# VH-VL binders against Protein broad-minded (TBC1D32): the designs that were tried, part 2

Target 1, 124 residues: Protein broad-minded (TBC1D32), of Homo sapiens (Human) (q96nh3r1119to1242)
Amino acid sequence: GIHPVYFCSTHYIEMLLKAELPLVFSAFHMSGFAPSQICLQWITQCFWNYLDWIEICHYIATCVFLGPDYQVYICIAVFKHLQQDILQHTQTQDLQVFLKEEALHGFRVSDYFEYMEILEQNYR

## First folded at step 1 (VH-VL)

Design a8 (framework fv_alextatug)
Fold by ESMFold2-Fast, scan of step 1:
Structure a8 (fold): chain C 124 residues (1-124), chain A 121 residues (1-121), chain B 110 residues (1-110)
Amino acid sequence: as target 1 above (124 residues)
Amino acid sequence: EVQLVESGGALVKPGGSLRLSCAASGFTFSNAWMSWVRQAPGKGLEWVGRIKSKTYGGTTDYAAPVKGRFTISRDDSKSTLYLQMNSLKTEDTAVYYCTAQYSIFGPLDVWGKGTTVTVSS
Amino acid sequence: QSVLTQPPSASGTPGQRVTISCSGSSSNIGSNFVSWYQQLPGTAPKLLIYRNNQRPSGVPDRFSGSKSGTSASLAISGLRSEDEADYYCAAWDDSLSGHVFGGGTKLTVL
């Protein structure tokens, strides 16, 4: 069986991205790189090597206290944070390198609490 | 508790008009996406149309058989959904259900008991 | 004509497992969540399954859903007489910009 913490499917991630950030979704679609793949990598690693320790603690606390769906909502918040940069990367390899080279500099979980709360209200 | 109560169903002649209402309680109506679903006697469920919350633009979508004849609207101050039915046909005879959807990718979470519309000469 | 295809009837005996299929296309089941609704005789439909396989509070775990490609299934284990009802699958259809339903399956407990 599927472990409960990984219940949020790749389909759910991509549906949310398409609805909330259609231009970002289009950029991933045109590049041939699935946004769910990087999201699953972030989630399974608890953002280790992507976020500072303090932000990883905020991420874990958010998921523990507000629910496991916030694993997906934080991924969407990250894409919102990176929207401008993602839209500039039209080649698959360039987009992959950008995301894997810890492009989460400046991302603060607390800056997106309201955004994630709205996502929960609309997509739960 | 969460409730949806439809009203306004009646016997109407072909070509006539009718307005259905749905009174909502027990949840934040203004945040919900609202739909109408109908069921002809002895037949299956058929989606009629929906209206999004104001946060999502308050836009409407309609099934092909009713497009141009039916209009869905909402009054958030009264927690009420409406279905204005014009140019009624005998094929519009059905029980009309009001439904609430709590999120974009959510199901039709809550259903009313329905109100019966009969279109006959 | 219903957009999603279900068998018109299904039957089983008490305690048996019954499966109801639902077939669609890439624009509906293939791209969107599937929900299932139970309609007991003389009553309004009730949400039974959402997001392909989730149960609302109050729905027993005898009911389960699954989705693969453009098809979905509802499974009812430990069948009981009170499960006699019409069952409908549903999904959003991107090409029609609307919710679509299956034709419904009448479940009879023998």
Scores: ipSAE 0.006, ipTM 0.573, lowest interface PAE 13.1, mean pLDDT 85

Design a9 (framework fv_alextatug)
Fold by ESMFold2-Fast, scan of step 1:
Structure a9 (fold): chain C 124 residues (1-124), chain A 124 residues (1-124), chain B 110 residues (1-110)
Amino acid sequence: as target 1 above (124 residues)
Amino acid sequence: EVQLVESGGALVKPGGSLRLSCAASGFTFSNAWMSWVRQAPGKGLEWVGRIKSKTDGGTTDYAAPVKGRFTISRDDSKSTLYLQMNSLKTEDTAVYYCTTDLYYGSGRWAFDIWGKGTTVTVSS
Amino acid sequence: QSVLTQPPSASGTPGQRVTISCSGSSSNIGSNYVSWYQQLPGTAPKLLIYSNNQRPSGVPDRFSGSKSGTSASLAISGLRSEDEADYYCATWDDSLSGYVFGGGTKLTVL
């Protein structure tokens, strides 16, 4: 079942994505694949099979020390990291496969600390 | 609500200076790449220049006709984009639009959000 | 003078399919994504198509884009009187290191 916390995160994720990365939001809408769907998968699995163990540790530490809202901010940071690739893959209509199997190579939590702090400042 | 509002348009003499502002709301301005696009009366759209986010280096690019005369800057604490126009020519007479310019690394994007424009007239 | 070439005008009748061409070179359309903009009289431009063929939220599916080689095309199916507007293509130009727009096409619905 879907936990109530996931419903709140789902709405928040889509609101932030629409405000922060409107073309990415539009790309998901056109693809028929909800951005919150992949974000919930990432969050529930703690990015297992998506990030290297070191980056998973950084994800967990970030959420523990800076608060649970950073689960959402990290998802938005991932979409910022993948913005170019998402727009490219929407053209071929394989966005879902890309995000589940290929997307997160090269993502580093530390590269997006300032970005996430700004998201917290603007949307908290 | 994602919104851009331009201001500062005025009638100025050739050789004069003018500063335009663009107030952004509804998204995290500090992470957005921003552009200015102008349109002379009865003519087509012409890109003026852009500024990258601070995270992506904060660098600027300009179209040839304005290079050396115009300067784009941003104040992320105020969510405001600026266009400083020096050595104005009659050819600079146009409506100036503020746009989100989504460009990352080697990528090329689109102008997703537009303001309503502010009118600059350069005439004796 | 525009770097990308569009016909200055196009026309059609209600219900017709109309296409607007945009011609460039290897340094712009040939190497980069194309976007299209609609400008209704007295209004700011609106993004209509991005990444060659994708529609933003709120744009009807009767608008479509395509790209082949160094040329792009905007197609409007089921033409309606409210489609009467100026249409612009745009892309990045590698040799100029900047964005370029087409000269614009004034679409008249007869």
Scores: ipSAE 0.000, ipTM 0.518, lowest interface PAE 15.4, mean pLDDT 82

Design d3 (framework fv_daratumumab)
Fold by ESMFold2-Fast, scan of step 1:
Structure d3 (fold): chain C 124 residues (1-124), chain A 121 residues (1-121), chain B 107 residues (1-107)
Amino acid sequence: as target 1 above (124 residues)
Amino acid sequence: EVQLLESGGGLVQPGGSLRLSCAVSGFTFSSYAMSWVRQAPGKGLEWVSAISYSGGSTYYADSVKGRFTISRDNSKNTLYLQMNSLRAEDTAVYFCAKEGFRYGSIPFDYWGQGTLVTVSS
Amino acid sequence: EIVLTQSPATLSLSPGERATLSCRASQSVSSYLAWYQQKPGQAPRLLIYDASNRATGIPARFSGSGSGTDFTLTISSLEPEDFAVYYCQQYSNWPLTFGQGTKVEIK
């Protein structure tokens, strides 16, 4: 069994993605690749190798000051940032390679503060 | 000038098969998702099927799943709909429709004139 | 599937009058809602996308509003060419769905 906290985060990520970015959720569904799998990797590694260190510091500060749910909101913000690119990678192998190697260059936590606050208001 | 031209419609008996084609010009076909939308006589619009820009992903309405196959040939700028096991309720004008936004959301900015498919004994 | 309900089914008005058309979704579609116009014997024409953005070439008298489950198409002053059937469409979730249409007819 999955620990309740991990289970809640995984389920919450997929629920939120389906509600907020339904075309992205559909792309993952068609690909056969679960969006929670990549989110879990990002969260577990604190975005190490995905974000530069200043953005990792912003990620940690956001979660410390605004609460652990922002781990999920940042993952949704990343998907929002990548929405157009994800819709172009509908095969599982293509999507996995893209998300692992190239996807998060140019993502800035501060560009999505308002977006994440709206997510908190709507889904808390 | 963007043009979408459907062909292949006609009269077919229940249980029969028919293949529709949509020839397109005036835009980069390989950059846009495409759909088939149908309209039964005197009724509203019903989305039937969609295909991604590369042909790598396809989507179907439950009413046609397992019977219809959408495909595209980007080298020929042509969209297809293979219709098998046709039923009376498949009788409709079938429109070819282009996604409005490159790589994006799926409102349809251009439509063909439609081709009539009649399924009757 | 998301069901879209349009009201009224028929709207009888005279040229120069304001038309207000409603589209209600069975669950939230956020702003992923488009409006189309269809004249007899013709293919549909895109009017509005993302709930409120006018498509290229669409006159300013057409406007869209709403989000979530409640959407409105407004024609501020009907021209003779505006008497047609109007459809809403969601693209929030697969399958894509259309409303049943509102016919705007001359009184």
Scores: ipSAE 0.000, ipTM 0.532, lowest interface PAE 15.5, mean pLDDT 83

Design d4 (framework fv_daratumumab)
Fold by ESMFold2-Fast, scan of step 1:
Structure d4 (fold): chain C 124 residues (1-124), chain A 121 residues (1-121), chain B 107 residues (1-107)
Amino acid sequence: as target 1 above (124 residues)
Amino acid sequence: EVQLLESGGGLVQPGGSLRLSCAVSGFTFSTYAMSWVRQAPGKGLEWVSAISGSGYSTYYADSVKGRFTISRDNSKNTLYLQMNSLRAEDTAVYFCAKDLSYSYGWAFDIWGQGTLVTVSS
Amino acid sequence: EIVLTQSPATLSLSPGERATLSCRASQSVSRYLAWYQQKPGQAPRLLIYDASNRATGIPARFSGSGSGTDFTLTISSLEPEDFAVYYCQQRSNYPLTFGQGTKVEIK
């Protein structure tokens, strides 16, 4: 089963994604692939195999220092980073392969600190 | 402060190849999608190719599909365009352009000064 | 591909006059249209994105309006530096496309 804290985060992720990136939310809905599925996978693995070690350290430090909600804000930042790429992947399996095998290469946590602060201000 | 600097343009024979480079400074390169936009002498703007921040997704105008390859090296802050099987109609100034925001394809807020590619016998 | 048609091809005006430039899309691009200014020998400069949002550093005399298929760029009072070629660009569908340009020239 899903751990209670992760269950709360998945609902929050979908709410935020719908509010902040409605076109991305629609793309996931049209593909039949729930954004919470991949976010849960990223969070439970601490982005192991998705982010470089230095970026995993930044992710952990950010969540420890700024609070557990930043787990969600980082997921939204990833979707913001990939917005146009996601909009071009209309089939479920194509989108899943993209997000699991390549999409997060080159993502840097520090590039999105301002964006995440705005999310915290608007949705806290 | 922010700068895009193109290089690699020049004169090439029809059927030849060139590789364009765009050196990036003043912002976090991996965060932004990048595009190549060209302009033939005395003509308007034509979008050629784009690449996502991660480099996974690439997009091409139909006129260059199968001949041109866009790539990026985020560790070197450099964008590339490999141009093969060049034709006279590929003659243009090629601009490197940064996406406005974190989202690919929105608008191009920072442009290089362009590099001229001339394809002639 | 989505075709963008700009009109007029050339607009001859004097400094201080109002300029109105049109861009028409072959199918709806919603709000996903940008405007650029290009001077001879220079790279394009972003003016407006998403139909009506002015880019950073762009003077208030530039404004954009419209949605769907019909868009307008307005320069409320032309300054000498505003005589240039203007292009519209859509991001609704790939491939990304530009209009053919409107030249704003001194009368």
Scores: ipSAE 0.000, ipTM 0.540, lowest interface PAE 13.9, mean pLDDT 83

Design d6 (framework fv_daratumumab)
Fold by ESMFold2-Fast, scan of step 1:
Structure d6 (fold): chain C 124 residues (1-124), chain A 122 residues (1-122), chain B 107 residues (1-107)
Amino acid sequence: as target 1 above (124 residues)
Amino acid sequence: EVQLLESGGGLVQPGGSLRLSCAVSGFTFSSYAMSWVRQAPGKGLEWVSAISWSGGSTYYADSVKGRFTISRDNSKNTLYLQMNSLRAEDTAVYFCAKDIRGYSLYYGMDVWGQGTLVTVSS
Amino acid sequence: EIVLTQSPATLSLSPGERATLSCRASQSVSSYLAWYQQKPGQAPRLLIYDASNRATGIPARFSGSGSGTDFTLTISSLEPEDFAVYYCQQHYSYPLTFGQGTKVEIK
């Protein structure tokens, strides 16, 4: 079954991405690679091998303190962080390889708290 | 037309430092990931380090982690390798190389410099 | 790290003969395998990427095949300039790794 801690709607992820970062959504659509797939991979692995340990701790603390919806908001924040890079990778193989190869270097959860708060206010 | 020119190699004592440079021309430097690959005398190729097109991601072989730093200046079309705490086993010809794909950490290398010799000896 | 093993270590052939070089990976690299040619005193030259795609300017006599863990570089008819050392390299994941090389030499 679906585990409560990992309960995330693929539709919700796609909807938020399309609404907030339409050019990023279009890049994924053109590449044929679903953004919800990478988001679910990040969430189920708790960003292991993608974020530094201190940032993984910040991710977990954020979800515990502010609620499980922040799992999705952090994924959208990651796409916001990578927006310029993603727009340069319109081919399927390029985008998929980029996202698998430590693309989250330099991402800090705290840099996107304000952005995620706005997401919560607009979509909750 | 497309050219990579390495410089900065030479003789250095164990524990010393060197900075290698790779001057790039003939393509849009800021669109491609770059690598450093070395070859010890009479030996095969060994990958050393790579840097993404933006400079936002860097990668190192375990043998050089903590001692070498790769960097780039996209405004000057130049790639760098700062080598610290050099050891005899770092003696090699160092090549800079361009990733075959733009805006991707693709890792295949289609354009190479001629290399610069680094000799670490006492 | 992914270990690439090339065989044979040395291949002694005459001009006009077919050369077949093997590269085996310790784990799957999908199709992300490149082949390079290196002549004495020169930088490596890319021949093949993505297992089978010939790089720009590379003659049709060079071809690559394979996927997963088993890969082959074939030179259909050796020219004098083809006697060199050949390296395979996986471009699937970091750290990037090269095979130990196969020397193609004149018999």
Scores: ipSAE 0.000, ipTM 0.532, lowest interface PAE 15.3, mean pLDDT 83

Design d9 (framework fv_daratumumab)
Fold by ESMFold2-Fast, scan of step 1:
Structure d9 (fold): chain C 124 residues (1-124), chain A 122 residues (1-122), chain B 107 residues (1-107)
Amino acid sequence: as target 1 above (124 residues)
Amino acid sequence: EVQLLESGGGLVQPGGSLRLSCAVSGFTFSSFAMSWVRQAPGKGLEWVSAISGSGGSTYYADSVKGRFTISRDNSKNTLYLQMNSLRAEDTAVYFCAKDQFYDILTGYPDYWGQGTLVTVSS
Amino acid sequence: EIVLTQSPATLSLSPGERATLSCRASQSVGSYLAWYQQKPGQAPRLLIYDASNRATGIPARFSGSGSGTDFTLTISSLEPEDFAVYYCQQRSNWPRTFGQGTKVEIK
């Protein structure tokens, strides 16, 4: 099921990605696929069908207790987790397929709490 | 996939004008800063000019300020360099290059065209 | 403008040897320095950006180090395709500037 989602700006997502992971941002532009599009898909679905239930609960708890901007910070953390894989798909236009084939199976929210706190400090 | 094709080079007399063009494909042109870099025969690289993705910010080497103008047409995926008051020391191969990132203040030229030769001689 | 001085001007080595190239800036550029490779008749290729980050597709034998005014490009074991001219470039200040180049040639 779809859970309540927080409203967020596509511009904010792309601005943070460009500043924090510029090669990933470049890779998305080279592929012709907007990074904000996949982020909004993840956020709208509360990562349903992408993350295990326990990780979805961590995501929701993080956003509820630390603020709605963390929905964006977790998306940036996902891109950091997948950075090397994304760079390998820049020229193939297979980036969409890669991201939709549950590339997030190994992602754990708790591994990126410190990273997200740094993002909040730098970009709030 | 990424392609940059320069054109417009040729022989021109000192004091003359020439306009270079760079047609690009394989990436979202408006999302990247662009640069012109030149190389005199048998010499090293010299940075000439850069323009932001929107065209709102431009920068120039001191040797070309007031004589050269960088511009872009994002609807046509084309970068331009208008060169006025040309001097013998402007003789070089002129390379068009895409910067790594959206922000003109960060990143470096990561994809380059083949270059176009400009010869300034009487 | 910031002047970048590369040394040596020419480095003569054999395949399999380690190459160490230097770039010195007239004033601090922080970590805002890149390295390029250029072969005759070809456009330059970005190797390293912001002192130590390898560009996409660049082999692990290429590494960059340094900060401030003193920077090094290291090729751990030269391959035949690595014999080329190498340039450093800074983005700390406008205008952006390149070094004069170091030619790595086969002995």
Scores: ipSAE 0.000, ipTM 0.506, lowest interface PAE 21.6, mean pLDDT 82

Design s11 (framework fv_sotevtamab)
Fold by ESMFold2-Fast, scan of step 1:
Structure s11 (fold): chain C 124 residues (1-124), chain A 118 residues (1-118), chain B 112 residues (1-112)
Amino acid sequence: as target 1 above (124 residues)
Amino acid sequence: QVQLVQSGAEVKKPGATVKISCKVSGYTFTRYYMHWVQQAPGKGLEWMGRIDPEDGETKYDPKFQGRVTITADTSTDTAYMELSSLRSEDTAVYYCATKYPFGGLDYWGQGTLVTVSS
Amino acid sequence: DIVMTQSPDSLAVSLGERATINCKSSQSVLYSSNNKNYLAWYQQKPGQPPKLLIYWASTRESGVPDRFSGSGSGTDFTLTISSLQAEDVAVYYCQQYYSWPTFGQGTKLEQL
């Protein structure tokens, strides 16, 4: 079923974020907003309307050929890309609005492929 | 192409509740926050709150907290704003507004006049 | 809350002349990481909803005439109409979206 995969993704995202980007994890906690919440929005829509079509194709190809865990690794890569923005936004701007409406502009899956490969090696 | 259509004018007595709808078309409803803005007669614009239509998460301005409830129905692409315990000071035009793709609030509904009188 | 203050409250300008409206924020709305000012300008005519004119302090919305321009950074912003047309008579609002949105009190622009 869908529920077991969904449950594993949620907790896996939070565990990896805490391990890899602890300051980002803390920023989410202070905002009162769970990082898995936005990640699930991205994953359930396959980044439709969040990423350019070419980047959505890269996302789908990555998950199909390298496995479903890359759904999580791409979310962590997005947070890695946005680390400085997230740390600064949480104090003055609504972090949720930033992540929902503008944060993924210019994100390229290919720029983080090596980062995701390292995540797979370390957390498989 | 993008269009926000609000429900019609309402006349209410003090203490009543009003519920205004905002039906959207021309963009993906769940992609952007929907905001609600109040404008009292002859006065400026005041932000009331917003909702993420995808998960129903809401945030309200403290001065409306406890009286305003914003909801969204993704099956009909409609957002709602409910204001309870109405008083004469709530007489205003209420707007729904959203952004697509950048900047401030780009697309606005036509507005709904709510008159609160005895 | 970030408080937005406009000046003047009202302004009368002759057709073809320059109109200038000022907006001040109680704290900076410049986000240093992307170097963008989270400030917009709106035009509102009687019986109509506000219309977005300018976003990111100086970027003109598609379809807005080039006589409208925005300038400024940080806490001090200006909307300029280089040559007033009759259809420009309206109330103008500045708005920050750096935190939850707040609007200025509005400037009523009238034809002299």
Scores: ipSAE 0.023, ipTM 0.665, lowest interface PAE 7.7, mean pLDDT 85

Design s12 (framework fv_sotevtamab)
Fold by ESMFold2-Fast, scan of step 1:
Order: structure tokens, then sequence, then C-alpha cells
Structure s12 (fold): chain C 124 residues (1-124), chain A 121 residues (1-121), chain B 112 residues (1-112)
């Protein structure tokens, strides 16, 4: 499950995003939309209606076996996957709609496992 | 343009308390830990402690534990370092220094100009 | 705490010549999980705060001249200035950030 410290602290998500994907962080800043807000929606709903069922199962398995920190690392991996699309959406409303309704249909947890392991090594 | 601007020099008597400010601009204050470093005259640099402005959590070097208090005021983008029970050996320049965006890593990319604290009777 | 020891305590070098400053840590500052050395170098001129030169042992900070380079791994590190300029006269400090931050005692670099 969601650890209270991770659930309550949005700055972990935003600091890690700034460190790893500074152009994405800048795009969110320009849009006025906080990246931690969408990440918390994804995490609290276990990506329900955002990821395919099989990818939700992969997300849950990853967090159960590798630890709750991977809830954050998966969110950063999603932003890496969407980097080019996010950089094209500079208006808050456009970015919000994209992330909520369109963005994650192509995301596969397994494509970013090595990336997430590097995040764990650097930031745990 | 990142700037860390510290308060002016202080002269204190032994046993007094000093509180130094470090006002930041040019970045989001809550994104970076703020550290405090002491430099005695003609000597090297000694880490005192740090605060995470986002949640107010602190860590201190054991040498200063119990005498140092580091705080952050997010409404004014200002970090503070308070040192109590001052001794002549506390005469030093005190620096605030910003952590990197590499998640609480303690190398420092920007420094305040320094505040001289003189403890004399 | 990790103790940082610099050598020499002071060094005089002629303009245009190479300056070499060494730093040793009492324990390895290499983090095995990411293969990075948690080591930084700073320059400090009289009356000024320290200025970051190098981090991760060998990565040069933006705006720092190419003549500055860092090398080494584990416990032994070197800062090299390939061709000394007058503005490089300063005290240089190494710093580890593998654990509670600690600094070397400093090396005073002066012009011969």
Amino acid sequence: as target 1 above (124 residues)
Amino acid sequence: QVQLVQSGAEVKKPGATVKISCKVSGYTFTDYYMHWVQQAPGKGLEWMGRVNPEDGKTKYDPKFQGRVTITADTSTDTAYMELSSLRSEDTAVYYCARDTYLWGRSYFDYWGQGTLVTVSS
Amino acid sequence: DIVMTQSPDSLAVSLGERATINCKSSQSVLYSSNNKNYLAWYQQKPGQPPKLLIYWASTRESGVPDRFSGSGSGTDFTLTISSLQAEDVAVYYCQQYHSTPTFGQGTKLEQL
C-alpha cells in the first residue's frame, strides 16, 4: 500500500522530476499545473482508468515486491515516456485533459524497469 | 538568477543567542534543502546542519546539536540559523548554502555572502 | 564522520604552469549502487563565499573554465588547473557528500 510519508509529501515527486526531467518540470511550471497532483491521482487510484488492466497488475506487483518508493519512480517513468507530448502542451487546461484522458494508453511498466532501478539507486 | 542574501554582521556577548537570516530569490524555495556552514577566522569550512523548507525537517552535526536551530519561513522565502549559548570560539563567518536539485545531496551550488558573528566580552 | 585530508597545505605555481591539489577521504566516497563518487571541489577567495567548481568528482559546474578538472575515485582525488591564471589564486576545498558533509582543511594556491 501507499505509505503515509510518500502519500503526504508532494515535494519528493517534484524534486525528483526536476532532477531527472528538467524540461518536463519547466513545462508543468509554465502551464501552472503541479505534476505532483496528477501523480497522486494515479497512485491513489492505482492507475485505475489510466493504465490497461495488465499494466495495473504490473504496477501493483512492482510496488509489493520492490517497495512503496516505486509508486514515485513509476510516476517519473510515465513523465519520461510522455516527455515530448508534455513539452507540446503549454496551456494548463490542455495539459490536464491530455494527462487524464489520452496520455497513458501506450505506457508499459516493463519498458521502464531499468530506468526506475536507476532512480532507486540515485534517490532512495 | 539565483541569489542568497544574508543578514548583516552581529556582535554578541558570551552566553547570548544570535539569529541569522538567508533570504532566497530566483528559484522555488521549497525545492532545495538549505544548509548552514561555519568558517572560523583563517580556518576551513564546517557543516552545521540543514533544513528541508518543504516540511521543516532538520538535521544537525553532533558538535552543534542542542545549540543550533535551523528553520525556514516559506511565506518570506527565508531560512534562519539560530545559535545559542555563544562562546568566543563561535566567532566565525556563517554561510547559508543551497543543496542541489539532486534530492538532498549535500554539495552546494549557491552560497550566501556570509555573516560575520563576533563573540566578545 | 568521513575525514577529508588535502595536500599540500599550500602551493606556489607560476602563471601558465600546472597546479595539482590532492584530497584523500578516510573512507570510500564511491556509492556502489550508482558508481558515483560523492566528491566536490570549491574555490574561495578572501572575503568571498566558496564557489562550486566540480561535483561528482569530475563534472565541471556550468561557467567554470576548462582549465579546471577533477579526477580520482574511491578515496583519492585530484583537482588540476592545467594553466594557472592570476584569478585562480585562492584557497581550494574538497568536500564529500557520501554521508554527513565534511570538508578538507583547504589548500592555499598562490602565484610563484
Scores: ipSAE 0.000, ipTM 0.521, lowest interface PAE 17.2, mean pLDDT 83

Design s2 (framework fv_sotevtamab)
Fold by ESMFold2-Fast, scan of step 1:
Structure s2 (fold): chain C 124 residues (1-124), chain A 121 residues (1-121), chain B 112 residues (1-112)
Amino acid sequence: as target 1 above (124 residues)
Amino acid sequence: QVQLVQSGAEVKKPGATVKISCKVSGYTFTDYYMHWVQQAPGKGLEWMGRIDPEDGKTKYDPKFQGRVTITADTSTDTAYMELSSLRSEDTAVYYCATGPYWSGLYYFDYWGQGTLVTVSS
Amino acid sequence: DIVMTQSPDSLAVSLGERATINCKSSQSVLYSSNNKNYLAWYQQKPGQPPKLLIYWASTRESGVPDRFSGSGSGTDFTLTISSLQAEDVAVYYCQQYYSYPTFGQGTKLEQL
């Protein structure tokens, strides 16, 4: 199974987010909501209640076959997908509700395979 | 007291490479991005790129991609900007600059004194 | 690329009089959720690096005199010097940080 790497994954997520999506990282600072808070929820719950079952299966398969670092790459891919929306939802409560309740309904793992492969090549 | 101290003026021939240093004091070097900005004579300011000194990751403006290399040495708290294949239009003052503690915000509250690079034949 | 356009290119103002410099962005630099404009203003004197005057469109940097003020939102921004002093003769630049940073072409402020 997939087990969260709490200490390494939080630092790694923040490092990658800062490097790849600096305006998204900045938007989280403006909101007062740490990106690691939502990423840990996603990873710990295996995206249960956040992604459709089919996308959860894709997430699990990706991590099993390509390695546990893809837990982090998928989180960055989600932020890439939501970049414009995040930049508009910068109040803490507004951003938390958006990310928890509605943001991931449009996310497809397969749309971001190429993006995640590039992240692996650059950061593995 | 925050200070960014740059290396001295350089005169180079077309086709040469120049490497400019920016030595930091008064803050934790790895906590802030270091940016480089070009100002050609009588012209405006152009962002060239940045480095995160903590992980060495860089981002460059496409105009300079392929010719610019930004590096950082955490043992000496020094950032470097190297520009290759110099042309006369690269004649400019080059600045290092750093921003607020939120690294994702690209505005600049501290600047080096600038380094004049003259490319002439 | 967000294009920043300043007006006028040059401005001459008498000591003690008001100076106004305008800056337009090709797209909005306002985030609706936080109501912040990602816009800064700099002052540059000959032989010196740019000096940050204003960030978030209207917040004065520490140590900047009260006569400097920034206003505007979205795509249209203004830097105002309420009463020009001799030391204010400089080139002024606006800069957006909504995306990767771009600067206006600069406005040269001279004493009339």
Scores: ipSAE 0.000, ipTM 0.533, lowest interface PAE 16.9, mean pLDDT 83

